# VHH binders against MLP-like protein 328 (MLP328), part 9

Target 1, 151 residues: MLP-like protein 328 (MLP328), of Arabidopsis thaliana (Mouse-ear cress) (q9zvf3)
Amino acid sequence: MATSGTYVTEVPLKGSAEKHYKRWRSENHLFPDAIGHHIQGVTIHDGEWDSHGAIKIWNYTCDGKPEVFKERREIDDENMAVTFRGLEGHVMEQLKVYDVIFQFIQKSPDDIICKITMIWEKQNDDMPEPSNYMKFVKSLAADMDDHVLKA
Below, E stands for the ipSAE of ESMFold2; O stands for the ipSAE of OpenDDE; V2 stands for 0.75 times the mean of E and O plus 0.25 times the DockQ between their complexes.

## First folded at step 6 (VHH; framework vhh_8k46_1)

Design L5 (from K2 with D100E L103I S104T S108K; at its last look DockQ between E and O 0.69; V2 from the best seeds 0.00; counts 0 for: pae E 7.0 > 2)
Fold by OpenDDE, look of step 6:
Order: structure tokens, then sequence, then C-alpha cells
Structure L5 (fold): chain B 151 residues (1-151), chain A 123 residues (1-123)
């Protein structure tokens, strides 16, 4: 079993890469209403909702379990990419490094892809690989599509 | 279930080229990202290259960048690995792998694995 790794996936989405990027960059407060099945709450711990370096706390449900995640946000407007740097929470109990990058790429006038990169390192060799979390974040991107399209 | 069959391995001198192919059974080939791994004797299996579902994104290990090219033809249910400027350190058994959900740069239990094809680079 690997002690560290990188996962990459692509999620096909509709509409505008800019709109999706804006949702993940600046409109995280809409997530509980948009995808409440996954996200139940999000709060600012430090900074502003759309600020680089902001710290946010998420309440979510993964694999039927309520969890908490604290992250520091990085913003890359040039590439329409947002990075969630894991700081604390349930996932960080098993992982020393947990960074998730969402990048939105326009493919055609009506189609985009969300490229998700997950960089991870275990706390120790006994911890599981975070494959379930990769599937989880993939589902977040996919399920946000309808809500963004209606906006 | 999907079965993967790799071919194209062989003996080649340093600086030579080989082209590996991996044919998949079934009708859902485009539902899987495809990858190549290799394992040399006494070493761990390592990532070589991967290609996204649609083929529009490719990934390479640093050791093969600029020399190897991955591609796929979804109409033929086949993924390819063009290997140029081969080196002795490229000698290994190469494995084709498929994953429905994500590409990983580290070995894991992919959804499906093919049988290995031997590549030997020697003068």
Amino acid sequence: as target 1 above (151 residues)
Amino acid sequence: AVQLQASGGGFVQPGGSLRLSCAASGRTFSDYAMGWFRQAPGKEREFVSAISWSGDSTYYADSVKGRFTISRDNSKNTVYLQMNSLRAEDTATYYCAADEFYITYTPKEYDYWGQGTQVTVSS
C-alpha cells in the first residue's frame, strides 16, 4: 500500500467554466442549499468568502457519516482553479497531507470539464488510502451542475 | 467485467522504439481511464502513463516524459503506448490498467488489470 499519492479525475459539466469556477471560488455559502445531501454547513473561520488564504470549516456527509473539514483556500484566477488545503478534521486524522484542486476548463460553448486533483499522504502506514474521498469530491462537482445551470 | 490484453513488447536496443497496445473487451471502454504501469525485477510496480476517458488529457511519469506517448481509440477499445528513445532502465514488464473513477500516480487495485508484456532494452 502506498503511503502517499495523487488522484486525478475529470467530471463533465454543462454551461460555463466561469460560472462553475465562481461557485467554488466565491459562493461556497450556497453549497448547503445547492447540494445539501452532501454539504450541511460551511462557515468562515478566517478571511472572506472569496479571499485567497481564507480558512473555512465544512460540515458534510461522506459515506453516510457526518464529518467536519477545515481547509485553507488558494485561488488561481488565471487557470480558474481553487485549492483546498487540508488543515483539520476527520479526514486529517488519517491523512497528513490532503490537498484538493478543482480546475474548470471550457471544452465547447456548452460543455466543460472539472479536473480534480487530490494530493494525499497518510498519517501512518495503517491508514487507508483516501479513494472514498476522491469519489466523494467527484460527486460534489457533478451534483453542483444543475444548480449552477439554473443560476 | 472488462478484460485487458496487452501486446507489443519485445527486445530492442537502446535508442530504439516500441509500441504497446492494450485491447479491452466489452462496450464500456470510454467509461474507464486507462493507464500503463511497469515493474522491473526486484523493484516495485510504478506508474508510467495514463490517459483520461475522452483522451484529451495525458499524464506521464517524469522518467518517461518526452519519450513516451499515450493515446487511445475508443472506437477500437484500445489504448497505446508509443515508447521512443528507449533506455536500459525502461526494461520491465508493462501492465495495462483501467479505472472508472480516477487516475492515480501510485499503484493500486485498479478496476481491471491486464497481463504483463515484457519490454527488454539491451545492447
Scores: ipSAE 0.509, ipTM 0.800, lowest interface PAE 0.6, mean pLDDT 95
Fold by ESMFold2, look of step 6:
Structure L5 (fold): chain B 151 residues (1-151), chain A 123 residues (1-123)
Amino acid sequence: as target 1 above (151 residues)
Amino acid sequence: AVQLQASGGGFVQPGGSLRLSCAASGRTFSDYAMGWFRQAPGKEREFVSAISWSGDSTYYADSVKGRFTISRDNSKNTVYLQMNSLRAEDTATYYCAADEFYITYTPKEYDYWGQGTQVTVSS
């Protein structure tokens, strides 16, 4: 049906929006140790861990299937938001646009939300909508919460 | 599972207003994103509006932006759709829907649906 669209969800997290944002913005090297059942590796292809415009390659398991994803990140410190803009990978075989925005918003002294926005467009009408990838990124945010809480 | 009941439909003149309600019972209402969809006879259900579980994010179809307002009251387990400046083209059965995962514009992505409430806009 739809060839393009936007998915949005909110994941309740605990603690500091700044700590959560820093993890996603600058500290992706910690992901395999923290949530290794989802993320097996992250490497820098271009730039630095904390630089706007850096290109990183992710090795992950989605629905029991190992996949690879290459993204260029955009950093928006004013809104505590980081965008993973899809360049290459298994997901790009189904989608010609795949951008995922993680924004961290302080709700109260001890409570935050991670607002996840996924902007997508199918390669063609025969491809599925990327609901499995949306569920996957939601689970990443939820599972990372415990690790950030442990400081 | 959550049970949804839409109400508040009726007959109204062009330019008039209606408020739709969607009352939820069952699972924790605060876990759900909520959406409104509408369907004219012989047409597919189409997206009208949606609101995140927290209420922080709201979305509207282009055809209703500026005229309709979605809101939620978690203390009453209810989502509302305030419909202003109604037009004949807004005539449809309106359905509310819920999903635990995310907001989408596609009806098939929603797990739970209420029974419809009829809105008729005519002179």
Scores: ipSAE 0.014, ipTM 0.477, lowest interface PAE 7.0, mean pLDDT 87
ESMFold2 (binder alone), look of step 6: mean pLDDT 79; pTM 0.785

Design L6 (from K2 with Y102W L103Y E109Q; at its last look DockQ between E and O 0.81; V2 from the best seeds 0.00; counts 0 for: pae E 9.5 > 2)
Fold by ESMFold2, look of step 6:
Structure L6 (fold): chain B 151 residues (1-151), chain A 123 residues (1-123)
Amino acid sequence: as target 1 above (151 residues)
Amino acid sequence: AVQLQASGGGFVQPGGSLRLSCAASGRTFSDYAMGWFRQAPGKEREFVSAISWSGDSTYYADSVKGRFTISRDNSKNTVYLQMNSLRAEDTATYYCAADDFWYSYTPSQYDYWGQGTQVTVSS
């Protein structure tokens, strides 16, 4: 019997919400150089780097294990939010729903919050809740912070 | 470990108000996301409201939107649930809960729970 849920966290970041949003929205090709210990590659499967509805494939290392993830993205420029809708990959072996929303919110001239929302549903009752993936995506946001400030 | 103490329950007429408090002791309160849950007799514990560690994000079950307000005062190590326009269906034991870095609508994700406080709404 499957269970589902929603995780939300907030990651404090520095600088401009617009620049952080642009990195996640449009510049995923920069991730391997910036945070290569997490992300080894990002490939366009369909669309463009900056297109709403684009499909991208991520090669990453989570808890020391190489994994692959294919997502379709939804772009919400008005709220500076990008949604990665899970299509295929190692995570989809455990989850039949896996959607991650990154929203960037300016708090002051140099302080922002990245609000991360993860919507999930297990494939079946035997699967663990995806807390390891939530910790992983939180670490991506945190570690990217310094590389956006330099750009 | 953090210890949580919920209080402020009681008897109230329909349409009345109560404010619940959840006082925390132990680890730094500002590191926790906080939630309120409730359980009526014979029912499963259900989500009521949650607030992020910073206080900037708040969430409500549909059944309480517009009537309940969650807030936190990190200087007092306390989270509050202001309950207005109370109805008979709000009668339940109310529990506060904490999680280290995130919140969830799912009770199993919360590591720390307070003892319950009873809210009874009856004419």
Scores: ipSAE 0.007, ipTM 0.266, lowest interface PAE 9.5, mean pLDDT 85
Fold by OpenDDE, look of step 6:
Structure L6 (fold): chain B 151 residues (1-151), chain A 123 residues (1-123)
Amino acid sequence: as target 1 above (151 residues)
Amino acid sequence: AVQLQASGGGFVQPGGSLRLSCAASGRTFSDYAMGWFRQAPGKEREFVSAISWSGDSTYYADSVKGRFTISRDNSKNTVYLQMNSLRAEDTATYYCAADDFWYSYTPSQYDYWGQGTQVTVSS
């Protein structure tokens, strides 16, 4: 079993990369209403909703279990990428490093790709690899598509 | 289920080139990210290269960057690994792998594996 690693996936989405990027960059407060089966709450712990370096706390359901995640946000407008750096929460009990990057890339007038990168390191060798969390974040990107398109 | 068939291995002198191919069965090839791994005798299986389902993103181990190129043709259900400037340390059994729409540097996350093809770099 690996002690650290990197997952990468590309999720096909519809519409505008800019609109999707805006949702993930600046409109996280809409997530509970948009994808409530995944996200039940999000609050600002420090900073502003759309500020670089902001700290947010998420309440979510992963694999049928309610969890909490605290992250520090990084914003890259040039590449339309947002980074969630894990600080605390259920996943961080298992992982020492947990960074998730969402990048939105326009492929055609009506199609985009969401490239997701997950960098992880276990707290110890007894912890499982976080493949379930990669599946989870993929589902977030995919399920947000319809809501962004209707906006 | 996806079956993978690798080919193109062989003997080559240092500085030489080889091109590996991996053909996938089925109609869902474009749903999978494809990767190449290698395993030398007495060593752990290690990541070599990967390519996203669309071919838009490619990834390489540091040891092969600038020398190896991964590509794919979804119309032919095939992934390729062009290996240039081969070195003795590239000697290994090379494996083709597929996973569900994403890739990892760790072999354990890949769903399907092909049989290995031997690459031997020796003078």
Scores: ipSAE 0.024, ipTM 0.488, lowest interface PAE 4.8, mean pLDDT 91
ESMFold2 (binder alone), look of step 6: mean pLDDT 78; pTM 0.788

## First folded at step 7 (VHH; framework vhh_8k46_1)

Design M1 (from L5 with R27F A33T; at its last look DockQ between E and O 0.89; V2 from the best seeds 0.00; counts 0 for: pae E 6.6 > 2)
Fold by ESMFold2, look of step 7:
Structure M1 (fold): chain B 151 residues (1-151), chain A 123 residues (1-123)
Amino acid sequence: as target 1 above (151 residues)
Amino acid sequence: AVQLQASGGGFVQPGGSLRLSCAASGFTFSDYTMGWFRQAPGKEREFVSAISWSGDSTYYADSVKGRFTISRDNSKNTVYLQMNSLRAEDTATYYCAADEFYITYTPKEYDYWGQGTQVTVSS
């Protein structure tokens, strides 16, 4: 079994890469209302909603279980990419590295992909690979699509 | 209902080339990530290459990078592996695989597997 690795997926989305990027970059406060079955809360621990280096705490439900996640935000405006650098939380009990990159790429006037890259390393060899978290973040991107289009 | 049929294997001398094909049916091919894996006799199945559903992202094992090229033709429901500069170490049965969710190097994470095609590199 691998002790570290990288997962990559692409999620087809509609509309503007700029609007999708803005939602993930700057508007995390809208997530509970938009996709509340996944995300129940987001709070700022340090910085601002749109700050590179901000620290945010997420309350979410993954596989029917409530969890908490604390991340440091990295913003890359040139590539329309945001990184969630894992600091603390339920996921960090299994993983010592958990970084998730969301990049929004315009394919045509009305079609985008969200490229999701997950970089991970297990706390130890006994931990499972984080496939459940990859499926979870893919679902977040897919389910947010309609709410960005309405905004 | 799902079928993945790999073909294009054969015998080739070191330094030669082969092109593998994998024809898919029974699912919406353009929604799936496609991968190539290989297994030498007595060895574990290992990752060779993968390509995203759109074709925009490609991935390679270090051992084949620069020598192999993955591509796909969604109109033909087919994924290809162009293998150049073949070495004796490339001798294996090559399998194509499909997954709806994501690219990974771990074989057990792929949803569907094809029948393999044999590649033998020797003089």
Scores: ipSAE 0.033, ipTM 0.526, lowest interface PAE 6.6, mean pLDDT 88
Fold by OpenDDE, look of step 7:
Structure M1 (fold): chain B 151 residues (1-151), chain A 123 residues (1-123)
Amino acid sequence: as target 1 above (151 residues)
Amino acid sequence: AVQLQASGGGFVQPGGSLRLSCAASGFTFSDYTMGWFRQAPGKEREFVSAISWSGDSTYYADSVKGRFTISRDNSKNTVYLQMNSLRAEDTATYYCAADEFYITYTPKEYDYWGQGTQVTVSS
């Protein structure tokens, strides 16, 4: 059984990489309205909404269970990538390290890829691997597509 | 039925090269991440390399970085593993695997597996 690992997936999306990046970088407050079946709330704990190093708290539903996640945000405008570094919450009860990176790459004028990287380390050997969370964040990226396109 | 047919294994001397192929059928190949794993006698199956559905992302175990190259041809439903500068410690049965959702280093997370092809590196 692995005690740590890295998950990577690529989600095909439509439109502009910049628009999708902006949504994840600076418009997190729109998430409850856009994908409310996944995200029910997000608040600033420290910093500004679109600031590097900001701390946010998320209320979400994963596998039918309401959960809370506290993360520190890192912003990489050069690569259109945002990093969610896990600090506290339900997922952090089983994981010591939980970092999720969303990178948006323009492939054609109307097509992009969202590359999602999840770096994880278990709290201990008895904890499960976080494959369900990888599926969850993949679904977030996919479901946001229609809402970004309509904006 | 899903099938992954691996080939290209054999005997080589240290420093030699091999090219493995894995032909896929029974699923939409272009939607799946493809990976290679290997297992030596008495050892656990370990990650070797993986490639995303688009081919834009490739990943390698530290032990094979700079020596192995993974690629895919979606028109042929085939994934390849070019193995250069082979070492004795590369000796193992190599397995092709497929997963619809993500690249992972954990074998049990992959959806489909092919039969193994033996690679033996010996002087």
Scores: ipSAE 0.260, ipTM 0.645, lowest interface PAE 1.9, mean pLDDT 93
ESMFold2 (binder alone), look of step 7: mean pLDDT 80; pTM 0.799

Design M2 (from L5 with R27F F101W; at its last look DockQ between E and O 0.81; V2 from the best seeds 0.00; counts 0 for: pae E 6.9 > 2)
Fold by OpenDDE, look of step 7:
Structure M2 (fold): chain B 151 residues (1-151), chain A 123 residues (1-123)
Amino acid sequence: as target 1 above (151 residues)
Amino acid sequence: AVQLQASGGGFVQPGGSLRLSCAASGFTFSDYAMGWFRQAPGKEREFVSAISWSGDSTYYADSVKGRFTISRDNSKNTVYLQMNSLRAEDTATYYCAADEWYITYTPKEYDYWGQGTQVTVSS
């Protein structure tokens, strides 16, 4: 069993990479209304909502269970990438490292790809690999598509 | 029935080249990431390379970077592994794998696995 690893995936999306990037970079407050079955709340703990280094707390439902996640945000405007650095929460009870990167890449005038990278390390050997969380974040990206297009 | 049929393995001298192919059937190939793993006798199965469903992203183990190239042809439901500058330590059984959700750099149970093809690099 692996003690650490990296998951990567690509999610096909429609429209503009800039619009999707903006949603994840600066419009996190819209997430509960857009994808409420996944995200029920988000609050700023430290910093500004769209600032590099800001700390946010998320209330979400993963695999039917309500959970909390505290993360520090990193912003890379040059590559249209946002990084969620895991700090605390349910997932961090089993993982020592939990970093999720969303990158938005324009492929054609109407099509984009969201590249998701998840870097993880277990707290100990008895903890499970976070495959369910990768599926979860993939679903977040996919389900946000319709809402970004309607905006 | 799902099938992954690997081919192209063989015996080569150090510095030689091989091209592996994996033909897929029984599932929507274009929706899946494809990967190559290898396992030497007495060792754990290890990641070699993977390619995203779109083909736009490729990934390699550090040990094969610059020598191996992964590609895919969705029209033929086939993934390829071009192996150049082969070394003795590349000797292993190579496995093709498919995953609908994600690629991982660590061994895991992918959705589908093929039978192995033997690659032997020796003088």
Scores: ipSAE 0.521, ipTM 0.797, lowest interface PAE 0.7, mean pLDDT 95
Fold by ESMFold2, look of step 7:
Structure M2 (fold): chain B 151 residues (1-151), chain A 123 residues (1-123)
Amino acid sequence: as target 1 above (151 residues)
Amino acid sequence: AVQLQASGGGFVQPGGSLRLSCAASGFTFSDYAMGWFRQAPGKEREFVSAISWSGDSTYYADSVKGRFTISRDNSKNTVYLQMNSLRAEDTATYYCAADEWYITYTPKEYDYWGQGTQVTVSS
């Protein structure tokens, strides 16, 4: 028996929604230098850094545990949203569906919100809900804030 | 201490309307997402609606979409649920809840809960 759900949060960030979106959409190669305690590497498996439908592999540390994650991304420039659709990795051992949407919304000239939506389904009823992964991705967005150019 | 006090319930005929209020104290209201859940006798508590801390994002169970509207007033530390076109199936105790981290459709993840207010829809 499997259980599914949706988590939603908002992260207040500073500066330009377009520049924050560009970081998540197109510049994942900069993540290890910016937030290396969370993300140790990002590799292109298929496509380009900025391609809709690209497949990328992430090496990260969540709750002190090194993990690997492979995703296919969907780019929605009109809404400044990027979706990472889970394909393989440690998280997919507990989840059969794991999709994370990052949307960047300009609230005022210097204030933005990153809206994070996580759509998930457990592999089976014995698996935990992915609350730790939701807290992890929220922390990525918050910690990236200082590493995005304001100019 | 933290308090969530729900009010505005009552007896109403099918097709009628009610507006629920949930007044919050003991925490920084503007930092919290707010939700409404309901529980009919003999059933488990189920998700009704939620609103982000900013008020920009709202979420509804399929059974209430188009009939209920959630809103918040951070200056009054209050979340509201406007309930229109009420049906007998909406009869339940309605609970408000607060969470600092994220909105979820499962009640176990919310930090704080109110005592609830009764809504009864019958002819």
Scores: ipSAE 0.013, ipTM 0.484, lowest interface PAE 6.9, mean pLDDT 88
ESMFold2 (binder alone), look of step 7: mean pLDDT 81; pTM 0.806

Design M3 (at its last look DockQ between E and O 0.88; V2 from the best seeds 0.00; counts 0 for: pae E 6.9 > 2)
Fold by ESMFold2, look of step 7:
Structure M3 (fold): chain B 151 residues (1-151), chain A 122 residues (1-122)
Amino acid sequence: as target 1 above (151 residues)
Amino acid sequence: AVQLQASGGGFVQPGGSLRLSCAASGFTFSDYAMGWFRQAPGKEREFVSAISWSGDSTYYADSVKGRFTISRDNSKNTVYLQMNSLRAEDTATYYCAAEFYITYTPKEYDYWGQGTQVTVSS
């Protein structure tokens, strides 16, 4: 049986939770221009940019390694949360479950947090825990902050 | 160097209370999540509780929910564990730990304190 777990972190961000949520929920096409050293491309495999259940393919660089990731997203507007459910990609060679939830919470008029929850299960006992991917997604949220503020 | 100093352990009768403290130095405490873990003789180290860097999110093992309360004071670089309604099964060495994210897995924490012994007997 494979090892599984859950990671949770919070990233302090500035501005509007609604604007940050919209970026992650609906505007992934802006990621390459905003944080291109992390995300080189995002394409729609099925659905639209803002569709519940849309399938998107991400081309990114994690720890200096170019990778690809295919996910199906779930939209939760009530909680301003979007879930990326892992379908295929380099990460899925190590993990049979990889779900990442980004939730945006307004703390004050100009301060928000992005709560990141990663639910994972290894493909087998020999695979590493996904701490590198958790640190990577934290850096995406932090680095996107400046671009959302300028919009 | 990073240092986490756990204290507040001791002997207590069943139903009693203890408050553990963990004072941190050598890193920016307010950037880190903090966790409490425990290890009884002959058992694996297990998750007890964790708190986000801001203190806004708290997590508990099922065995301690409703009895233990984690808190932090970022101005004092200290995390606390209030332990109420203690039971014999809570007897263990208690460790504090720090990481950028909350995880229930001890291996994932970069920084560890020395343990403080909690013994619930009689």
Scores: ipSAE 0.016, ipTM 0.492, lowest interface PAE 6.9, mean pLDDT 88
Fold by OpenDDE, look of step 7:
Structure M3 (fold): chain B 151 residues (1-151), chain A 122 residues (1-122)
Amino acid sequence: as target 1 above (151 residues)
Amino acid sequence: AVQLQASGGGFVQPGGSLRLSCAASGFTFSDYAMGWFRQAPGKEREFVSAISWSGDSTYYADSVKGRFTISRDNSKNTVYLQMNSLRAEDTATYYCAAEFYITYTPKEYDYWGQGTQVTVSS
């Protein structure tokens, strides 16, 4: 069994990469209303909502289980990428490293790709690999599509 | 039923080239990332290369970077592995696999094909 790894996936989305990037970069407070079946709450713990280095706390439901996640945000405007660096929470009980990167790439005038990268390291060899979380974050990106398009 | 049919294996001398193909059926090919793995006798199955559903992202094991190239043709439901500058240590049974996301962990892939043997020897 692997003790660390990297997951990568691409989610096809519609519209503008800039709009999607803006949603994930600066509009996290809209997530509970947009995709409430996944995200039930988000609060700023330190910093400003759209600031590099900000710390946020998320309440979400993964595989039917309510969980909490604390992350430090990194912003890369040049590449339209946001990084969620895991600090605390349920997923961090099993993982020592949990970094999720969302990058939005314009492919055509009406089509974009959300490239999701998940970098992970187990707390120990007995912990499970975070495949469920990769599926979860993929679903977040996919389900946000309609809400971004309507905005 | 899901099927992954790999082909293109064979015997080559060091420095030689082979091109593997994997034809997929029984699922929506364009929705899946495709990967190649290999397993030598007495060793664990290891990651070789993977490609995203769109083909925009490719990944390689360090041991094959610069020598192997993965590609896909979604119109033909086929993934390819061009292997150049082959070495003796590349000798293994090569397997094609399908998954929604790319990972280095074999057991996380949903579908596997039968292996094709690659032997590099002088």
Scores: ipSAE 0.319, ipTM 0.708, lowest interface PAE 1.7, mean pLDDT 93
ESMFold2 (binder alone), look of step 7: mean pLDDT 81; pTM 0.805

Design M4 (from L5 with R27F T104V K108R; at its last look DockQ between E and O 0.66; V2 from the best seeds 0.00; counts 0 for: pae E 8.9 > 2)
Fold by OpenDDE, look of step 7:
Structure M4 (fold): chain B 151 residues (1-151), chain A 123 residues (1-123)
Amino acid sequence: as target 1 above (151 residues)
Amino acid sequence: AVQLQASGGGFVQPGGSLRLSCAASGFTFSDYAMGWFRQAPGKEREFVSAISWSGDSTYYADSVKGRFTISRDNSKNTVYLQMNSLRAEDTATYYCAADEFYIVYTPREYDYWGQGTQVTVSS
């Protein structure tokens, strides 16, 4: 069994890569209203909402269970990529490393690909692989599409 | 029924080349990431390469970077692995796999697996 790995997926989206990137980069406070069935809350623990290095705390529901996630944000405007580096929370109880990268790539005037990369390492060999979390973050990107388009 | 039919394996000398093919059926090929794995006798199955559904993203194990190239033709429901500069340590049974949701570097999480094709690199 693998103790570490990397998951990658590409989610097809509509509209502008810039708009989607902006939502994930600077408009996290809109997430509870946009996709409340996934995200119930987000707060700043340290830094500013759209600052590189900011620390945020998320309340979310994964596989029907309410969970909490603390992350440090990294911003890459050149590549329209945001990185969520896991610090604490339910997922970090089973994972030593949990980094999620969302990159938005314009493919055509109306079509986007959201490339999601998840870098993970187990706390120990008895922990499960985080495939359920990859499915979860994929669903976040997909479900945000309609809300970004309406904005 | 889902099927992944791999071919192209064989015997080659060190420095030689092979091209593996995997023909898929029984599912919407263009919606799936495809991957290649290999297993040598007495060793665990290991990741070799993967390609996203769109073909825009490719990934390689460090041991094969610069030597192997993965590609796909969605019109033919086929994924390929071009293997150049083959080494003795590349000797293994190679497996094609498909995953609906994401590309993984771990064998256990792929949805579908094909039969193996043997690659033997020896002088």
Scores: ipSAE 0.458, ipTM 0.753, lowest interface PAE 1.3, mean pLDDT 93
Fold by ESMFold2, look of step 7:
Structure M4 (fold): chain B 151 residues (1-151), chain A 123 residues (1-123)
Amino acid sequence: as target 1 above (151 residues)
Amino acid sequence: AVQLQASGGGFVQPGGSLRLSCAASGFTFSDYAMGWFRQAPGKEREFVSAISWSGDSTYYADSVKGRFTISRDNSKNTVYLQMNSLRAEDTATYYCAADEFYIVYTPREYDYWGQGTQVTVSS
């Protein structure tokens, strides 16, 4: 029973790594329209909408349960990676560390990989491992693919 | 039904090599990350190596890095573990596992597990 760990997955996507990265980096306001069964809202709490260090609040549904998540983001344009560092929310009741990194990598002219890395630590040994949250974020990336591809 | 069939274990002298194979059926192999774990008598199961669904990303425990190589052939639904420069400390039952995502450093049970194959390194 691990108290901390790292999960990694790769989601195959189509199109341009830059367009996918822009969606996750700067265009979170489009998420409710694009994948509204997962994400019902995203609001700015502190900082500017598309800036490094901004804090946003997400309203989402995971395993049929509506949840709230507050994160501070880190922007890495050189690697086309955005990090969502967990501050508050339902997930933080189980975890004292919850950082999710989305990196978009162009593999060929029309094929990309979204590499998702989740760094986590449990609040205590009695908490479950966060595999359901990893499956959730994987599904967000997969389901967003069609909307980015068509834009 | 889901099956992971590990094979290729056996007896080998120190410094020798073995190649383990794990043939998969009953799920879409190319959608899953694959891992190898091992368990010596009286010890907990420990991470050995893992490979992403595409084969582009590989991970190794420090104790095997540079000696073991994980690979996969999605056309054959098979993951491999090439074990070189084997040592007595590598003696264990080796298990292959499959999961929807790639669990690199966490001793968490994968979605699917194979029955182990024994590797014994002795003179």
Scores: ipSAE 0.012, ipTM 0.366, lowest interface PAE 8.9, mean pLDDT 87
ESMFold2 (binder alone), look of step 7: mean pLDDT 80; pTM 0.802

